# VHH binders against WHI2-like protein P4H10.16c: the designs that were tried, part 9

Target 1, 295 residues: WHI2-like protein P4H10.16c, of Schizosaccharomyces pombe (q9p7d3)
Amino acid sequence: MSVITQAQEIPTVAANPDFNYEGDPIIIQLCDRDTVFELSRDQLLGLPESILMCLFPRGLLLDYEIQECQLTQRPLIFQTADFDPSLLQYILNYFQMAENRTANDEIALSPPPPSFPGKCGIILLKEDIEFFILPPISPTTNIAIEVSPNDLLKLKQRVAQRLLQQKKIFDCLHLENSTSEGSAEKNLVRMLCYSGFHEDDEWKRRIQEPHRACITSVTLTNLDFSADQGPVSDPEYFPVYHKLLLFWQKPARKCWWDSSTSITYNGIEFATWVRRVWTLELAVLGANTYETAAV
Below, E stands for the ipSAE of ESMFold2; O stands for the ipSAE of OpenDDE; V2 stands for 0.75 times the mean of E and O plus 0.25 times the DockQ between their complexes.

## First folded at step 1 (VHH)

Design g09 (framework vhh_7aqx_2; at its last look DockQ between E and O 0.49; V2 from the best seeds 0.00; counts 0 for: pae E 14.4 > 2)
Fold by ESMFold2-Fast, scan of step 4:
Formats: sequence, C-alpha cells, structure tokens
Structure g09 (fold): chain B 295 residues (1-295), chain A 122 residues (1-122)
Amino acid sequence: as target 1 above (295 residues)
Amino acid sequence: QVQLQESGGGLVQAGGSLRLSCTTSGFTFSKYAFSWFRQAPGEEREFVGAISWSGGRTDYADSVKGRFTISRDNAKNTFYLQMNSLKTEDTAVYYCAARYSTYWKPSEYDYWGQGTQVTVSS
C-alpha cells in the first residue's frame, strides 16, 4: 500500500462554551510516568486530532469533568494513554512558538493569504514503527532457531539501531526502488516538499522502545504559502493550501510493510519485518477547529 | 528584546530573610513558567524552585523546602523568591530563568537573568 488514505473518524473532546474555564489549568499525567503537563483549555483542544487520539483513545468528557472539578474545587486531572513526554513537549512547544510568533506580528516564512481560515498552518508528520524479528530455520533440524530472552533483547536493540540510522524523513520510502517519476511515493515526497518539508529533512524527535520493538518519530513544519504564484488561469487549479485543506481536513494515514532490513547476530542472519504507519495532519492556528473541518 | 533582571540580593545575617525579584520584558509573561537557580563558588548551578505558567503548581529543592517560597505577579511581569531562615550554605549567585512551556519540570530554559549575589553571614 503506497497511497495515503483518510483516517477513520477520530473521537474529540465535547466542548461547551458555558464550561470554558478561563485561566484554570487542565492537568494531564502521562500514563504511569511522573510527568505532568499543565495546559490551558485552548492548548489542549488545539493539539492535532491525531495526537489527541493517541493521548485519549477512548475520548474525553471535558465538559463533564470541568463541571465536576468546579463543584468539588479540585484541579482537573486527566490520565492519558502512554505517550513519550519529550514528544509531547516538542509538539506543545512548536505550537506555542508559532502562536507567539503570530501574536507578535512577526512575518512567517510565508504570510497566509486572506482566504486561509487561520493565521498559520502547521503540518504534522508522525511515523509509528513496529518491527518483528524472524528467526531462521535451522538447515540441520528444519526447526526455527530458538533465541534466549537476553539475545532477543540484544537483537531488538540492533534492529532499532539499524532503523534509527535512517535519519531522513523520506529514507523509508526507498525512492531508489521506484521505476517512474510519477510513482505514488515520489508524488507524496513532491507534495510534502511543496508544503514546507525539504528532501533532506531529518526527524525532529525519535523515541525508541527496545523492549516493545517500536519507534515513534515526529516532525512538524510550517505550511509554506510562498509556492503559490498569483492568480491562476487554469480553471481546475487551486493554490496548494486549498488542496491541502481539502485533502487533510482529517488526519491522513498510510500503512505499509518494509521487509528490506536484515541483521546478522552471532553469525546468524535474521530477517526483520517492519510495519510503518505514517500520519499526516494539517493544523490551523487562530481558527476554530470546527470551522476548519468544514472546509 | 527578551530581558530577565534579578534584584533584591545582598548581605543578610543567618536566620534572616530576603526577597528576590525577577522583572521580565519582551515576551508574554502569563505564558511562561519560571524558576530560580543558584550557583555557589566552585560548584555547579543547582535548581532552587519553580512555578508553573498558571501559578497553580510549585516545586522546590529538598534543601530549601519549607524555607523558600516562589510566587508570580502577572500584572507586574515579575516573579519572586521569598527566602526565610537563611543559612550560610544559601550563599550563592541566584539566577532567574523562564521557559515557554507547559511541561511541569522543564529540563531546559529559554531565557536566563544575569544573576544576583546573596551572601549569608554567620
């Protein structure tokens, strides 16, 4: 599968203006970690939908919990699903810096056109890797080679290290294997580069979970409006930002298997099957989320 | 553009009290978390206390818990460190720090002051 598809309907928090706590913090605690984040309602609800789904896979009852907090005079605390603190901090800081920049009337990389529904756009690209180590079959016994728990841990660490050597965002697309300039993979790279990424961009945050055989990578970029060249005479052409809003009004997902990785450990070659999931989302700052989704 | 400036340092007798102030400019004060750090001669810089962007959460180093209080005043773009029951071991240059972050215990700070000397005599 080489085509990005729209994600299924992602649950979001139910919000009621009557319960908007001005100045009161919302506290989130990341699963079993001692890490606590203190957010405003706007910061929490302004997170990308894909990130909110990861933090709250069963959804949020924000209005109910705000009402309960008000009645009991307790701080509003949400327990999240497991999520890396440094990834969440990177995302929050990126959005806060972008908000601060627009509030200070600083010129963005490209100022938004009057028809754009917000002050700036941010593109999130997230990669989730889950890998599986396939033990070879012994030629003498015709039975899969057994691996001790300690050796399995070392194998997982080596596979993770090999995957982390693919530092560039587009390394996993194996563009060298494409036979045509019009391939789906090359078209995806071209679209992302037109939107604000560069071909040699590296992942900004990558977190490895060796015991769980998974890696989560995230990068954010500002939507670049500078590629839009004046009024267009082609009746079927719209500026790139209109196409992105139509395409990515909901998170888009691409899932595929990458079997190109193998490792040698103690003289034995182990095949690795890697499941990769890319999530792409356009977030708009300074716009109502519901208004943006209507585009 | 961005500036953090400490004041209120000086010489004080052991058992006395002192209040440090950090005045800020060049950013939206209400969006920032603030901390105090100190550095004694020949030692590494150490954490003293922190206050969240909302003011709802504070944290302190074990050595100062119960003696020091951090607070903030958004209307004055200033935050404070009230130091009570001072000990000679509290002698250090005190630095204020600011971070544009909602993370409760930030590992990095965006802006730092120049420091103010606090000397506690026996």
Scores: ipSAE 0.070, ipTM 0.493, lowest interface PAE 5.2, mean pLDDT 76
Fold by OpenDDE, look of step 2:
Structure g09 (fold): chain B 295 residues (1-295), chain A 122 residues (1-122)
Amino acid sequence: as target 1 above (295 residues)
Amino acid sequence: QVQLQESGGGLVQAGGSLRLSCTTSGFTFSKYAFSWFRQAPGEEREFVGAISWSGGRTDYADSVKGRFTISRDNAKNTFYLQMNSLKTEDTAVYYCAARYSTYWKPSEYDYWGQGTQVTVSS
C-alpha cells in the first residue's frame, strides 16, 4: 500500500516581505534553460511550491542587487532555472487564465468555502518517472550481458519514447487489476476525480528531461468550490474535500515502482524498471501570499 | 469577451511612416506580452516583433530591425507598431497577437486580431 506522504519540503525562503516597493512591481527575468521569462514577483511567488522547488532548488534569493531596468525604470532581478520551458509556460498560462476567469466571474462566483482563503483552487498533479534498464543475465554464465554505451542509449531512447506515448494519467495505476473497491489506487483516482480530473484524462504536458532517463509530466485542473458544480451533494465528497485541503501549500508525494514491460533489442530482452513519483498540490488564487505565510 | 482590434493601416509611399495600434479588451493588459505579425499575399504569416509584459524587452525580425518599433500603453490597453522607412516589401496584412509569456512562438499565442491592411506604394 503506497502511502501518500507529505513531502517535507525545504521551506522556500519567502522573499523578504519588507521589499514592498510601493511603486511598480519588481520585474524578474528568469533565464530558464534557453528561454527567458519575464515575471512579476507576485506571479513567481504565486506558483505552486513544488514548481518553485524545481525552479529554485537552492531557494529563491531575491536579495540580489536590484538593477534598475533602464527602459522601464523598474527594478529588475535576474534569476536562472533549469526547468522545461514548455512546462513552465503551460503552468503560467493556466494560472493566468484562471485569474482572468475569476476576475470576470467575480459577480457570479459563490463565495469559496470558508476553509479556502482564495476564490479559486488549482490542483497540480506532477509525475516524475525515472526508468532503469537492466541487462539480461546469461542463463549459462549467470553474468550480465555486456551492453555497449551506444546500445544502452538507444534502449533508453526507446523506453523514453514508449513512456512519452503513454498519455493517460491513470493507466499506470492498473485499476483493472484492483478487485477491491477500497484499494489505495482506486481511492487515489477517486480523490483526483473529485478534484476535477477525469478517469480518461491525459497529461497536458509530458516531456523527456534532457540528458536524463527521466520523464516529467504535468496537468492542472480547477477545483470548483461552487456548491452547484461539485458533487457537494455526494456524502463521499466531503471526506475527499478535506483530504484535498491537506495539500494546500503542502504538496503530497507518492512514490512507487512500476514493473514496466520488457524491451527487446536485437533479439535480446531487457528488463525495465520504472520509478514513479507523483506530486499533488493545491494552489489557491487570490490568497495574498502574505496571508498564507501567517497560517 | 477577449478582443484585439488593429487600426492605423492604409496606403503609404515608400520611405514613409505609419503607426499601427492594437486595442485590447477582455483580459488584464499589463500581464500580457504582445506581438505583431504580417502576411503578404501568397506568403506565410511572419513574425514582425514583440514586446514583453513589462515593456523591458522587445524583439524584431531582421527584416524590420531599425525601422520598426513596438511600444505599449497600459493605461489605454493599447500597443503600437511604429513603422518607419517603409518599403514595398512591407505590404501585408498586419496582425496583433497576445501571449502571457515572453516565450514567443508564432504558433503559441493566446489571442489574435483580425488584421489591418498596410500597402506601401513605390
Scores: ipSAE 0.161, ipTM 0.618, lowest interface PAE 2.0, mean pLDDT 81
Fold by ESMFold2, look of step 2:
Structure g09 (fold): chain B 295 residues (1-295), chain A 122 residues (1-122)
Amino acid sequence: as target 1 above (295 residues)
Amino acid sequence: QVQLQESGGGLVQAGGSLRLSCTTSGFTFSKYAFSWFRQAPGEEREFVGAISWSGGRTDYADSVKGRFTISRDNAKNTFYLQMNSLKTEDTAVYYCAARYSTYWKPSEYDYWGQGTQVTVSS
């Protein structure tokens, strides 16, 4: 039913760590729909793997492309797959501003995170919704009620508006007091709330894709383990950050269908089916630096 | 403290030229994109032009295209607006603005200058 999976071990954007580019920083232009983003090689390589998979689903051999552009005197420009530019702007700004704060020693007064001294971790949580509207079966004709294209468009707009108004991140999991303490969904929420989320958190970005019955939501948050208070006397306590490290640069996905909503239009109740995909990834500032130092 | 300070404004006759400077401090200049805006009395602030953090791309409002040129000097923490063939409708307070660079041409800005008056006579 609801399964979180991890699949990819090879980076979507491949780079040669042996290459040293002398001179000015290498500047890359990304064309995403009608928007052009300008970023450095390091900024591109620092994006979460799950986002790079959205931008370059067939991969990118970055240093090969740099060399080819240099040899052929072409501009260093890459076309991305179709990804909402406002979401990319949010993500790029978040990571670049976090890099700037770290470089200027704008670190919180709390103790450093256990696994990343002098660096900060960032949790990415992303929701992709695809929704469908099913007309009811007429009891008279025993076939689906006919809906005009104009009425169907109005129904889609109403469903999208209702889904956009569901701003709280965790409400879609439908957790109640009676839900088992061992449930996968309860454990996921507990892990996230001990890592920097709060149970009433709202999506930082939530948008409807143009001309599609799709909604994409993204939240980035800083790691904060202050809520994970292990008991003093329990030697078997397993801190939440150990569980979170399983997602380091290896995004996990949870996919499920949700039909808990319906909508009434012209006195007729329509069922709505919602396919949800969550993507969870831990990103660490300076991850390439850590890997380079370890090798 | 982050500071953006415009200079080089003043009175100039139509058809003349003027160069504005925006000197910055308190952040890493080379990581920011910059824009010029202008505002005439009683009007809404108008985009004039922008330059990417690398300097590789510039963009201009149609009303100034071909007459104004934006440039930057990372060594001096300064960016410039060269205004040629000035017209009376260019009279305004000119503001510089900075955005941490994630966009070629951003719609929001992190820091603003206080403005410098440009007056084009005749």
Scores: ipSAE 0.000, ipTM 0.293, lowest interface PAE 14.4, mean pLDDT 77
ESMFold2-Fast, scan of step 1: ipSAE 0.007; ipTM 0.334
ESMFold2 (binder alone), look of step 2: mean pLDDT 81; pTM 0.819

Design g10 (framework vhh_7aqx_2)
Fold by ESMFold2-Fast, scan of step 1:
Structure g10 (fold): chain B 295 residues (1-295), chain A 126 residues (1-126)
Amino acid sequence: as target 1 above (295 residues)
Amino acid sequence: QVQLQESGGGLVQAGGSLRLSCTTSGFTFSSYAFSWFRQAPGEEREFVGAISGSGGSTDYADSVKGRFTISRDNAKNTFYLQMNSLKTEDTAVYYCAADYSGYDLFWYSTDEYDYWGQGTQVTVSS
């Protein structure tokens, strides 16, 4: 046990690449939900690392669980951490559609870079929003105004609705308020647009949990290799796929605070502090799914 | 007030070594990725090296790979550039820079960085 070993537990998916368990579905049951998902070993291991870490924060010994279920004649059912069913379904559907289109030659790569021969790249962009509501200080008592639990829940719901009005992916970066065309925010948007996003793209799935003061948003796109044909003479140009290969062997993250959101409730203005975390990850599809999942 | 302060620059003979330090204040050091840039007279600022917020990733310009090493000390709120086998072409003003993301995909561009130091002169004589 971890207590005995004194080791830190790192969430990982354990797999034997020589074992092919075709025909038997793996059943995933989301914590505290009646929702189950049936997927293949390849589908499970092909999920982005950031998503696997959310589903299995304590790690998953896949081959051990398979052996235990076979020996006890139990179905292969894995309990996950709490995760929204619609987000998981969107991710699974996207990867399945991308694999089917690639297999049927419906997706043309233009041309694949040497580091991705015959493979399709999928970019995951995930945003986690945590928001904090600060009651104003009463000028007469010099103490924060008390809010009932029911009213606090309603206020959180209103804040969540305001945040969800921001449908476009890049609106949260406030590019119109930037003092420089070469800002970090504009360079991030430029890279993502070179990769396959468009400036006006909207989040594909946004899930709100107002009582937890959080929103999770996800969008996926196919990597556009044509962007790597950029001008050789530009000393600041670094091909997108080189950046992804060097940096996205693990999920890349950007965290910042956004104070542009305010809310008025029962005639009183409440300060709202929003913490945003972006996670960027490259997943590579190909004929060798186990090799892709192993790296 | 956020501040980055370089030290350790000076005059050195070709083939020699220098260690630059960048001491930071006014923010949570462990949350930031750090880089070194340099600028020779009449030239643009160029990337030298970078270290991620976790310290697990480093990268260097081709001209300095194998000679320069970037490191960080979270307990001292300081990061370093160890420069070995110095060449006359390494003569420049060296700047330290900080990026709040802890790990950024665009660390090669001067526009990626939230905070900059004032610069320290390094002169390599033949």
Scores: ipSAE 0.000, ipTM 0.128, lowest interface PAE 16.3, mean pLDDT 71

Design g11 (framework vhh_7pa5_2)
Fold by ESMFold2-Fast, scan of step 1:
Structure g11 (fold): chain B 295 residues (1-295), chain A 127 residues (1-127)
Amino acid sequence: as target 1 above (295 residues)
Amino acid sequence: QVQLVESGGGMVQPGGSLRLSCAASGFTFSSYAMSWVRRAPGKGPEWVSTISGSGGSTSYADSVKGRFTISRDNAKNTLYLQMNSLKPEDTALYYCAKDESYYDFWSGYYPDYFDYWGQGTQVTVSS
């Protein structure tokens, strides 16, 4: 039996000593930036999985990293992949605010679903936009019209400004082109609205790098049945709620190309090619959120 | 300098086949997912297919599933699109595009992505 156990357990991948520094600051340093964040273990491990995957694409063996710092007599500083500091700060602030309100019982939140007793649900919706400008095709030659590098830069700036000014979350789904009966896009919006979003909600953070044709947008909301956030509890609402929890147990992604936007520059219509990636995740707050065992 | 050079387009009858190629240079080809995108006359751009850097994962637009096959040869830095059972609706200018890899999700997008698609190769399906 023991020889089988030794054969199954590779020493190099054996569990590190159980070692918890709750109360000691963990410092994460964003790749190629001087920006650092001081987090507790609970704050770090309580971040949405989609965010943790972005910060630590190769995973994070937290106990191992802490042990290495202890052995080398170094501060608890961990390197991450590149990530926008203001977006991370917004997420951290939102989670801290939600935890503080829940702990203080300042406002009655809707009861948590049976799968999350004593905990608060937060829904994260993130949009990653990559945009491109297609040179117009000549009607007579069917060949793309050449655009100078300076004109292309101006076009990119105009497209970025237009995308940033379209602040409503659901505008990109073009709901005006769908029927109220059974469209997939309308059903998605309805499910999100039952969870705490409203159809006219705006992105809470939209960030563009100055020299990049990309925009990252984030919004968070509490998962609840409060009258302030939408419909009150009823039998039709409850089954939708359970489906949302099952569907969004882990980060769900939707990727599509949006080409409905065009820009006019010097009398010429330029089509935009926009790659949109939506990441939808339910994060659970409360004591022991980083533990898988129910309490 | 990143360069993408598409070839293999032409005129073919409905039900015929064509194989498109994209020769890539100026970057570590195997580290990036690659895509095919097309633009038909009078229509906006349409994503066609994507393949991961290793070639282990592929995805296709609903309009081409079961008819088109994306593949790559990392030793030759070449991307392919095998197009079977071609329809008149497949008539378009086809572009090769550099995409994000799974390992580069946040940092994989580069400002030069637009500069990374080539001149395109024309596919015309008609009798």
Scores: ipSAE 0.000, ipTM 0.305, lowest interface PAE 10.6, mean pLDDT 69

Design g12 (framework vhh_7mjh_2)
Fold by ESMFold2-Fast, scan of step 1:
Structure g12 (fold): chain B 295 residues (1-295), chain A 126 residues (1-126)
Amino acid sequence: as target 1 above (295 residues)
Amino acid sequence: EVQLVESGGGLVQPGGSLRLSCAASGFTFSDYYMSWVRQAPGKGLEWIGRIYTSGSTSYNPSLKSLVTISRDNSKNTLYLQMNSLRAEDTATYYCARDQYDILTGYSEYYYGMDVWGQGTTVTVSS
């Protein structure tokens, strides 16, 4: 599969070389703080890049917090992520290839996954937002106004909050000039709406950092490839997601610089440059996927 | 009304050749990329290839030696020439209107098959 690559987007933090992580479980605690997943290193690294990007929008961090687990009293490699517990459980079950495995049953507070609907695709929409605040030039000294680290942090928090308020998932694809028939962006929105999104959907997952934000929306799409069933075999009735599958090997991205936002703080106007990366990818998920990666 | 109509399908002997046609109407044919896609009974969709507005082509590597895509803009018609047909080539063949756009700023990604024909069936048997 061709999916988004973590290494392309976000720098990683250096790992501590003194620790041996082979054979030790990696603990992923979801942001609700009630759900914890225990994965081996091989299980984590074997997940599709689309899932890894959702779990680690800043890239797969090489720094670990080794904490003693309250239940096992064993040092654990600990990582925090924001993800839907039921969806993650569903995905992990597919990649285990073993329905009755004890390791899956140990995950606390995760509801049982829905029954496999046949063949599933995961469609990920993501917008990575990195913002830079430019200090204004003083008219009297002609020197950039210095901002304390604390004030800079407050400015970045205000920019992140403003950019994330009431944003619809397709806002970046709706240009005033995109009215021509056959617009690629317009057709892409139409295809995604047939696949389980709605044009008025809002971003469902939001992760905020001091200088970055990541917003995501994920849906599961039923992949019915059969041409031999009633009206569905007629191309006029073919689900649009079948067409998306022809391009699943190449994720769609739109990258631009947005300078339309400014923030006023303590009477001073600060210009903001925002690097925005909108990403679409499709990962095909089935019972026979990663069969060769079985334990 | 935007419409694509495939023709030229039928029964063909193994090793034979066949040319499919796709007649386009309701839009400026010369402004669009065009693609061929097939679906064998009980199997998924398989992309065959694409022809650009320039006339250049791109093919599925597994099918490149067996097919040739061409277009005639004066007749608003797309063609698929198939040679050395095998039983495994038995399928319904569809033409589709296609459009490439740059969404990345760094690299090209393809999408935008928004209009499909009704299909024409090719059966390869003796």
Scores: ipSAE 0.000, ipTM 0.098, lowest interface PAE 19.5, mean pLDDT 60

## First folded at step 2 (VHH; from g03 with R27F; framework vhh_7aqx_2)

Design g03a (at its last look DockQ between E and O 0.05; V2 from the best seeds 0.00; counts 0 for: pae E 24.9 > 2, unsure alone 63.1 < 65, placed apart)
Fold by OpenDDE, look of step 2:
Structure g03a (fold): chain B 295 residues (1-295), chain A 123 residues (1-123)
Amino acid sequence: as target 1 above (295 residues)
Amino acid sequence: QVQLQESGGGLVQAGGSLRLSCTTSGFTFSSYAFSWFRQAPGEEREFVGAISWSGGSTDYADSVKGRFTISRDNAKNTFYLQMNSLKTEDTAVYYCAARTYYVSGKTYEYDYWGQGTQVTVSS
């Protein structure tokens, strides 16, 4: 009986295949679920705080015993995380691209505002959706219907699929509703648009969390600190800009419940509740991120 | 292939007891609610009782309440109808049925049905 040890080839993804590690001898091997990422210390610490918190909810201890990688003869730190690898890859690639651009455009970039140590900003917008399915109540007996675990799973999957198909970032804010609440939402959209988003933008990544009734979405955009790119002619730009600066070093979170929706399954209507958590964070490239890594 | 098979039917004297079994296959037994129905000659099929997927809830028709008990055994993929104090009026073909939902006190459409077993109660 040949124990076919299906060596699950753990895909190894280098964050930057072209990264010359000559400058940082320490390699961090991050085992993120079923994917292994190789990162430099600087790459890891350069990630947004909100992402680091997701990767390392218990904190990141980098002072661990450095093991020598047998293959590279370089110091290796092993870490584990539970974060969607596709999201992480997207984020890492985006930051790498941004760094490359800043390096190449060193001549053209106006000095950043004195308040920022870096030359370029990246805005992170993250959404976490938790959805709940409520058991229906019999109109005749006024008793809740007992739903089997199997059906509940199917229902959750259906809801998840629906949410995954909702790709537009701002659709959930129902901007068409001119209520006072609508005004706040409009202001939020305006702020985000000044940060580089567009009204019709879609989530760059949107995934279902494994074994959870949760959808996580992420989109990144560049914020140019150069005074020339902002609608200098828009008196509303400066106030918005200052607001965005508040997201530096401390992510902003907004939590709300979406309008109740319903799903019909096998002729029974189920109520669905959706809680949305938005995280907005400004990451500054070139800034000494070591001070912020006290996660 | 999904199968529901009733067994345990037969002839019994009034005041006697009978236990029906419904053996199932082809689906995840623990995920379904189960019910018993009966149909007497010339009559419409009527609800007898039901048990929820968890087994935590049961419901019975008024005509059998206190006399009949439904139970389930997940290990055997079988659920039961214990019939006590049988009456001549209980004479019918008994059917077992399965559904993924259970609502107490109401008859709904079921996904799967057995072929039925005859119960005859003599005076």
Scores: ipSAE 0.020, ipTM 0.264, lowest interface PAE 6.2, mean pLDDT 79
Fold by ESMFold2, look of step 2:
Structure g03a (fold): chain B 295 residues (1-295), chain A 123 residues (1-123)
Amino acid sequence: as target 1 above (295 residues)
Amino acid sequence: QVQLQESGGGLVQAGGSLRLSCTTSGFTFSSYAFSWFRQAPGEEREFVGAISWSGGSTDYADSVKGRFTISRDNAKNTFYLQMNSLKTEDTAVYYCAARTYYVSGKTYEYDYWGQGTQVTVSS
C-alpha cells in the first residue's frame, strides 16, 4: 500500500558515483549547532535521503565543492541546517557500526537474498511534532480566554512532557477517530513488523527541541529478511523487501494534524493541536552506485 | 438548586490513606471544571488538583503529585480525591469547588464551593 507521499525526484546531495578520489580519503566537516562531525564523502552520501534533506534543504553539489576546495586549498567545511546533534550522532554511529559489521565479516542473522541490491538494509522511521496549545473558547463570548505568559510556559512544559512519554512508535497511527487512513496505517504497521519492528517498539531517540514546541524522534533498525520466507503457496504473497525497496533513497512522508491530546491546567482543559510528519525510508549498505542530481 | 458536599474526612496516621468524595446535586450545566482545594490554619487556600469537564484530564499541585489521584463518576455526579502516603503537612480543611470558565492566569473565580471536610494527619 502507498499511504505516504513520495517526497522528491532528484537527490539532495549531488555526486558523481563514478568519480574516484584516489589517495587519502576526503574528510568533510559538518558544523551542526556548533558540533563538528567528521565523515568521508561516502559516509555522507550513504546517509538516508530524508536526513540529507534535513541537513541541506537547499541541496549540496558535493563533488563540485570538493573540486573547488582542492583548487583553492580551502577546508571542506559545510554548515548544516538546524538539526539536533544528538540525533545526527545516533544516526552516524548506527551506520558506522553497520558498515563495521559488513567489513568485519560479522554473522548476519537474516542474510539478504541474492536479488537484494546490497549487503544489508536499514529502515529509518522519523517523527516530527510541532504542537500548539489553544486557549478554550468561552461559550458566552466565542472568543479565546486570556492566558498569562507564565501559565502558557507551564502549559508548554506539561504538553511536551506528556508527548515525550508517548514513546511507542506506532500508537499515533491507530487513532480511533481517523478516517479510512486507519486501515491503511494498519497495513503499514504489519509490513514494518514483518521487516524487523514489533508493534510495541519505542522510539530509540525522542527529544524536545530546546528552544521551541517541537519533538523529534528517530529509530533505525536492520531489515529482517526472515519474513520473506512466507507461504510460497499464497497467491497474494509478495516479498516484503521488494515493497521496502520502493523507499530506497525515496523517503515517504505523511503529514497530518492530530487533536487527540488535551491538557488540564488549574482546572481548565486546553485543547492541543499536534502537527505530525511521519517519515519512512530504506537505506541499503554495500550498493555500488549513488544517484547523481541533474545539473 | 446546586449543592456540593464533601465526605470522607477524618483522623488518619501518617503514611495512611483517605478517600474524599464530593457529591453534586442540582447541577443543570456542565461547563464547569471540578477542583479540590485545601486550607491549613493560618495559611492561604491552596490548589490541590482538578479534573476536566470531560473527565479525560487531571492536574495536580506539585506537593501532592504521585500521592493523590482525582477521579470522576459522571453517572453518580460524584468526584473523588484518593489521598495516599499522607503526611502531617496534608492536615487541612479540604474543599471541592466548581470553577467558572475564566482563565487569565491572574485570578480564578469559583461559582460553587462545598462546606469543607477536615483531614487531620497525626504524627
Scores: ipSAE 0.000, ipTM 0.105, lowest interface PAE 24.9, mean pLDDT 75
ESMFold2 (binder alone), look of step 2: mean pLDDT 78; pTM 0.790

